# Designs tried in a protein design chat: VH-VL binders against b4s6j7. Part 1

All scores and structures are predictions.

Target 1, 139 residues: b4s6j7
Amino acid sequence: SIFPPQCERISVEEGLKSLSPGEITFAVMARNSTNEHGRLIASSIGVALPADESVYGYLSEHHPYGQTEEQSGEYAEDLAATMLATTLGIEFDPNKDWDEREGIYKMSGKIINSFNITQSAEGQNGLWTTVIACAVLLP
Positions, changes and structure headers below are counted from each chain's first letter, unless a header gives other numbers; antibody chains aren't numbered by Kabat.
F, E and O stand for the ipSAE by ESMFold2-Fast, ESMFold2 and OpenDDE, each averaged over both directions (binder to target, target to binder). V2 = 0.75 x the mean of E and O + 0.25 x the DockQ between their complexes.
[cut] stands for letters that were removed.

## First folded at step 1 (VH-VL; framework fv_felzartamab)

Design fA1
Fold by ESMFold2-Fast, scan of step 1:
Structure fA1 (fold): chain C 139 residues (1-139), chain A 125 residues (1-125), chain B 107 residues (1-107)
Amino acid sequence: as target 1 above (139 residues)
Amino acid sequence: QVQLVESGGGLVQPGGSLRLSCAASGFTFSSYAMNWVRQAPGKGLEWVSGISGSGGSTYYADSVKGRFTISRDNSKNTLYLQMNSLRAEDTAVYYCARGRTYDFWSGYSTYFDYWGQGTLVTVSS
Amino acid sequence: DIELTQPPSVSVAPGQTARISCSGDKLGDKYVYWYQQKPGQAPVLVIYQDSKRPSGIPERFSGSNSGNTATLTISGTQAEDEADYYCQAWDSSTAVVFGGGTKLTVL
């Protein structure tokens, strides 16, 4: 059977422990940058599967991004590198609260909407498409 | 076949510097976090440093922060550890270890599935 | 911060079951990993994620983890199992943490 994903924010400890069958863990990080006049000049979102241990440490210590934009840039770059094959096809919507999506998440179920990501991520298409669709649909 | 081969160990004076290398083969090097773990003579294992597959993030044990720098060259499948301001307590066999997460698709290390044979660093006058 | 405590030594006769404990605060909420190290050799992963065996590790090796204590169990212990055994966990505050190690003697 096909279900919409169940996306649940979890603690670092829960994310490092055994998951139930059919569950996966991922991290979401979002960042907005502004110029000296407060105007938005850049926005980014990173999603990684699985959430790596440095991201677990970062997110637990540095909510929402940490103490500086320099630290946030470093971790966002690592997440982007991890998901290189699957970042295509996500349209960043600056009107959504991407900062509210930052965290470590447990996901169960499956999204069948493939987005444009499915064209780019041979062999990993279903898993990455599901993770990214889950992250996009987080409230 | 996964292989990790360390080199660069030797005798060095307190306050000196040394650079360790780890040559990796048999896997897609850039897809794995890499680590250095050391063991002083007759003592247990101590994690020293880790680096993400991309090289964008690094982590250090408190005992080496500010003195050691981990880096990697993915085009050469090589991991490095630059050790500065060496102290007698840094004397140990240094192991290169491949990092894993709990389900394989890692950036950073939760545990280590393959280890090199180690290279001995002795800090003594 | 988590600290992992292991007994310094465990002795068993050949064919008996060896049990090596690893204790830490709320350790059952974390994954535990076990490494075997023979004299002059690099460590070898024998158990990952509390209870799973890597390819090539004999089925006599098993693990469990609950509450504050993880246990490595070696059933029908053989002479070649004599080694140092280290437990390991990951914590968001301290990264990788190893136990002090247990010397297993098979006599």
Scores: ipSAE 0.000, ipTM 0.526, lowest interface PAE 14.2, mean pLDDT 75

Design fA12
Fold by ESMFold2-Fast, scan of step 1:
Structure fA12 (fold): chain C 139 residues (1-139), chain A 120 residues (1-120), chain B 107 residues (1-107)
Amino acid sequence: as target 1 above (139 residues)
Amino acid sequence: QVQLVESGGGLVQPGGSLRLSCAASGFTFSSYAMNWVRQAPGKGLEWVSGISGSGGSTYYADSVKGRFTISRDNSKNTLYLQMNSLRAEDTAVYYCARGRYSSSWYFDYWGQGTLVTVSS
Amino acid sequence: DIELTQPPSVSVAPGQTARISCSGDKLGDKYVYWYQQKPGQAPVLVIYQDSKRPSGIPERFSGSNSGNTATLTISGTQAEDEADYYCQAWDSSTAVVFGGGTKLTVL
């Protein structure tokens, strides 16, 4: 599999069924890393779309342990900005706590039309979880 | 079967204190945020306070900040609300409610409520 | 800064469709929840995340949320549906906010 083992373990059946034909999505997940200030350090897992598929996608959960709703939202916004910067070929800031280049590498040549990042706290202890779904229209 | 049972309500004079308890059963208590929601006689619902499953985070409505303290004892499956400096406008039925998160706080199970009357 | 406005009352004949509105600035950008409260009883969650039903809630209950207005719809309204209904949303500036409530009368 070209996907990291963590990606293969996430059930995506209902998420994939919710996608419209012609959409592609990528997902980002991280579950257990925080910096010294308690902010989650994310690892990205890109989902490559096969050239002959009209629909392929992945919905992911991002679990910022110990975060409030507001902090989870701020983190999600930073993550979205990092993904966009990477897609535009902007060099990563070496001080960023995550690297999204793998996702862009796997989706090279695709145009990001829109992406959605939602927050939920369906985690084990009611801690905030960021659900990331980035939808891209096929050319 | 989820059950939430409030106790500790009663009559108290303005400026007084009262402690409410909520006994929970039928679910893993430490896995859920818990909340207090009140309803003044003949009025609508007003959220008062919330606490995370671990007890590490607490939240308060502006109307009660500095006067009320929410806490929990996960070993006893019990939620508490310590109410100090009580005012006539705090008169209400106080409900214990189990919190759910899905991009916002909402309440899937509620107790029967306990009446707090603040009167001279 | 969000405040939720509901009509104070709605009347419907048995078997007809009841619609209860909840309005707030940019409410469609937030999740809305609906609670049913009968006299002397605790509230019961009937709709979560705009349109989803908890297990045990009849299919005649549905919800929608767009623009500035969320709507609770009860199709084929029954006498047992007579109650007060409250909408609720979350906002980072106001935390949990409830609407003023709507009394549904089934005549």
Scores: ipSAE 0.000, ipTM 0.507, lowest interface PAE 16.6, mean pLDDT 67

Design fB13
Fold by ESMFold2-Fast, scan of step 1:
Structure fB13 (fold): chain C 139 residues (1-139), chain A 122 residues (1-122), chain B 107 residues (1-107)
Amino acid sequence: as target 1 above (139 residues)
Amino acid sequence: QVQLVESGGGLVQPGGSLRLSCAASGFTFSSYAMNWVRQAPGKGLEWVSGISGSGGSTYYADSVKGRFTISRDNSKNTLYLQMNSLRAEDTAVYYCARGLRFLEWSYYMDVWGQGTLVTVSS
Amino acid sequence: DIELTQPPSVSVAPGQTARISCSGDSLRSYYVYWYQQKPGQAPVLVIYGKNNRPSGIPERFSGSNSGNTATLTISGTQAEDEADYYCQSADSSGTYVFGGGTKLTVL
């Protein structure tokens, strides 16, 4: 069985200290600004990986490779879905038919939406002020 | 609008050196990896070198390792390729291209310049 | 070393479906990207991440992957689709690799 994710909203400064490999499988970066409907703007997802991996959460300052505004949302969702699937032991093959990964995409979207976060068309153009960090509990 | 413009190509003798430049505009240059890709006359595309947005990581094709050096100046929005010990086989149109990361560090290039011709001949 | 093999040429009648293959053992593990190049012009990205189209690329372009072979499919091929097509992949070493290219002729 898959348990609901446990997520917390934390500051960017605190997020750098709190993210650790093996504890957090999904993290959403959000700017401390809102769209016209009052929702926080998010345009990237960072993850904490085990085995000498670094946190990918601060792309506006530590970006090794760029993303287009059009591709930022797709990349973030695919990255989040892959990390969630890996942690839950669910096979996620990006080369399989779209329908085979629908459930994983829905889970990633629910996590983002549960914190009133809206994806930004501006991508990585600003400093991130909020991190949504999630841990997934298995039976 | 996103634009990349190469310059610095020309005729050079074998064993000589050239420095190529690529001027970027219309996007946040420091946020994107950049690449050099070449195409010999009548031949296919060959990736030459890549550099991370910060300039902290560089990558080279085996054919140019030890001879070419990629660098960037983010304050000038400019990418460079220093080419030393040039050989006839380095004759090609050199393109600069904006690099993108996709799922799991997979890489591709979405914006390309028009290219600059380098001819290595005596 | 990644090596990607493409047929040197493919011919198709206007309105028919063109299929361009790209094969290599690495394609079981790495994404494939497709570029279009017309004479005297820089390459243009037409497919990324298996079957995603950049903004401005017509719906008739699609990608698929089966085993160690990736296929670029152009449905209802138009005269303006006549060009050289290159597949590209990347390995864990940070190296980009291009296929040899395929000349598509629309006759």
Scores: ipSAE 0.000, ipTM 0.519, lowest interface PAE 14.9, mean pLDDT 70

Design fB14
Fold by ESMFold2-Fast, scan of step 1:
Structure fB14 (fold): chain C 139 residues (1-139), chain A 121 residues (1-121), chain B 107 residues (1-107)
Amino acid sequence: as target 1 above (139 residues)
Amino acid sequence: QVQLVESGGGLVQPGGSLRLSCAASGFTFSSYAMNWVRQAPGKGLEWVSGISGSGGSTYYADSVKGRFTISRDNSKNTLYLQMNSLRAEDTAVYYCARGLWFGELSYFDYWGQGTLVTVSS
Amino acid sequence: DIELTQPPSVSVAPGQTARISCSGDSLRSYYVYWYQQKPGQAPVLVIYGKNNRPSGIPERFSGSNSGNTATLTISGTQAEDEADYYCQSADSSGTYVFGGGTKLTVL
């Protein structure tokens, strides 16, 4: 599993801020890119960020996907690129109800699909990005 | 141990239909995207279709769009490919393959033994 | 929209280094994956994400990318490495593509 059971759902802005020492932020990024025929060509998920660590540092230290140190570089590159594109490419609608998005959770059964927050990317011609953020307070 | 076992291949006439099955074991089936990849006799590999772990998203090569339908039954750990309006050029060994996402692409870490589909009059 | 180009065959003596190329414009933007296929068998993943090896794949297998060309290198080639090798990536339209395959002969 990408998300721990104690995941607290928060906004992208709050989830990507520096947390107190001892906290970990888990962000699930769903990047949907479609070609001109409407076919989904890419989907990336998962990043776990300790309060004072880079994506690469976290993946090299904790191996949340069961990967080796060498593989962590490739995962970090992909996840960092997706996070940057998502952060710069979309604006969260502050009026969108979290409970409305949680209704989608009941249908999908997977964390990547469980509280899907999608936004229209006007002017981006078929590129859609989503970030779903959770914060976990370590014991 | 991860195992994928295909079945349902055989000889069919042009315009006919076949349904392929892939029985999966040794992993949490619903957690992985699944794919069909085919290989015509003496030729290379061609990706045919893919389906997300939940079954909520399906993808097709242009050569099979509108004719083939991929589906899965996660309660039975089984992947399916419904093939309609079959053509001679669909003759191939069809492999079931488990998909992993790395970067923006899926790659295939485990493959079944394949099942032969022959479309001939 | 574009295809991945591989040489149809490569021959090496045992212990020699084999190099198999894969070329296409998508390789500037997308990762390359390499598969080994022996006669009568299903393909086996040998390299993913540029130069990562799955568990059980020998160290003599390595991958590299330069511009629009990816190379699979097999150092100290052994008889058991005789097989067809396929690269895989995507084109700029987002379709998933395999190279035409390279038959490696070890003699």
Scores: ipSAE 0.000, ipTM 0.514, lowest interface PAE 14.4, mean pLDDT 66

Design fB2
Fold by ESMFold2-Fast, scan of step 1:
Structure fB2 (fold): chain C 139 residues (1-139), chain A 123 residues (1-123), chain B 107 residues (1-107)
Amino acid sequence: as target 1 above (139 residues)
Amino acid sequence: QVQLVESGGGLVQPGGSLRLSCAASGFTFSSYAMNWVRQAPGKGLEWVSGISGSGGSTYYADSVKGRFTISRDNSKNTLYLQMNSLRAEDTAVYYCARSTIFGVVTYYGMDVWGQGTLVTVSS
Amino acid sequence: DIELTQPPSVSVAPGQTARISCSGDSLRSYYVYWYQQKPGQAPVLVIYGKNNRPSGIPERFSGSNSGNTATLTISGTQAEDEADYYCQSADSSGTYVFGGGTKLTVL
């Protein structure tokens, strides 16, 4: 694999996935950046939730945007960790104190602290974030 | 407005049965796990039973397992608790409560509660 | 299963900080939820997921967990905060448990 060793252990099935807690379907897509010669220079796994009125209403009812930055961060970390765990087939319960899975929170927290409902890249609408980012080191 | 309204409580003799109902309004009922929580006179809260949003998974406290059955009808926005083989220690106010969800994450707490319905098991 | 222990009562003067503890084996591994219950009323969720407040809950309410003990803190306690307070946790097997409750008196 051309990716760093930590990325080689992550196998992702692209397509639609469902979150057990909310029963909301989200999309999983691998994103690759190449240079002018077709060489892969970066790779990431992105996820998106539909940004339709039912999702906006659902999120508004649950007050994710009416909370403090710290509280919003905890919610965003749990959401990203749930999406990441679902994508990787890893068992995850956001009600636990996840000492054993500290790495999941570190990855999700850094990427999704500004998680919001906007038009995603590539012309898609939704809550969009990168849950795993792997870059090929260049000379 | 988000609301839960319980009904079906009353006086029943030991060994009898009662069916409690909880009518939900103001939210997408099928998206939430639901719970029954009881409180005996002058005592604390005790979780009784829980059911997933789809109704595919049910959970019970050891004190009621085999006697109580939780169910839901998502087309009617209604939660039920069928109580059989009632005992004096089942005397309590029974609350219907919605599991806490923020966005797509379900927490194991309860953010919306009904007013409660009194069940008295006495001779 | 887990068992949660709370002090039966806590007294505080108006404007002072009230602290209510909740202790139990395995509490380190699970979030603790806090409820306020006033006489004749249903419980109201005041803290969820460690230290999150539902909309409408005053900022003076906060939660913290350390080891096997969770603490509900009410800063600048007001007369209307007088109530019974319950902690609650759950495990991955789908079982839920409440503490015995603490009566907060604002003297």
Scores: ipSAE 0.006, ipTM 0.579, lowest interface PAE 9.3, mean pLDDT 72

Design fB6
Fold by ESMFold2-Fast, scan of step 1:
Structure fB6 (fold): chain C 139 residues (1-139), chain A 124 residues (1-124), chain B 107 residues (1-107)
Amino acid sequence: as target 1 above (139 residues)
Amino acid sequence: QVQLVESGGGLVQPGGSLRLSCAASGFTFSSYAMNWVRQAPGKGLEWVSGISGSGGSTYYADSVKGRFTISRDNSKNTLYLQMNSLRAEDTAVYYCARGKYDYVWGSYRYFDYWGQGTLVTVSS
Amino acid sequence: DIELTQPPSVSVAPGQTARISCSGDSLRSYYVYWYQQKPGQAPVLVIYGKNNRPSGIPERFSGSNSGNTATLTISGTQAEDEADYYCQSADSSGTYVFGGGTKLTVL
């Protein structure tokens, strides 16, 4: 997926730095975009998940969305959207009706776009494919 | 590969009892909730009973409460359904189905693998 | 107390798009899961979550939700897709509900 400018600050390298050796969960990266006057124009949260055979094994036992790289991406997307809503104090449930054609979530009249991309990067424990997702609340 | 194999079905008279078994292989059995889903001849699917991975929680459809008991033996990778006070309405193919956890809901929501089923006929 | 309603039958010509609906008052708040069942066989999961396919399920199968209706869409329907289709949902109490099933006939 192509990330919008607000999400370009979220990188695989930064995500990997947030994980401890052997960590198999996720790293959450929160960012704010501001204009020249310091006014908030967008809020975003990214998550990154390592994806290798041991992580897939673990996730398949415990989380359906973690069974494959594609499913991990969807897990990360829903998680990013949920975390963004929580940090903004907005009541949100990712199980609400999803507009498949628009590919967006609607939260209390606000719009959240979510994106995921998969990337391969050299981790501290070897070469890992990472899944990174970003959710952006648009003004 | 995941395998679920049901056994124990057969012909039984109304008021009788029958015990079904489901032998599981290819996954860590104790990590998954397990379920029984039945299908009467020519009719749709009906969830019957479920049990948590640890066996600490059991759930039943209203139609079978007090008559059926679900249990599991994690050391033998086997799921059971003890059926008592059987009625003609219990005639169905009984499927063993593996529950899948949905992280968004924080609970088990669907069934990703099914056995081939075992036929239970309750008739005089 | 969820009740899922499906049309009893849907017919489509080969190569056309088949759409099978599943309606319930609370569906906008729940995920819907779809199963395919051919005569004499066990059900097979074809769609889970919003629109996920298990490995081995052709990409022509997709799921979507709009309001109180979930839809299973089969694009370019093939003869081998002729089967009964069931929708299913669940609540956090450990209770599961299936729709009545839809017989898909490929004309």
Scores: ipSAE 0.000, ipTM 0.519, lowest interface PAE 16.4, mean pLDDT 70

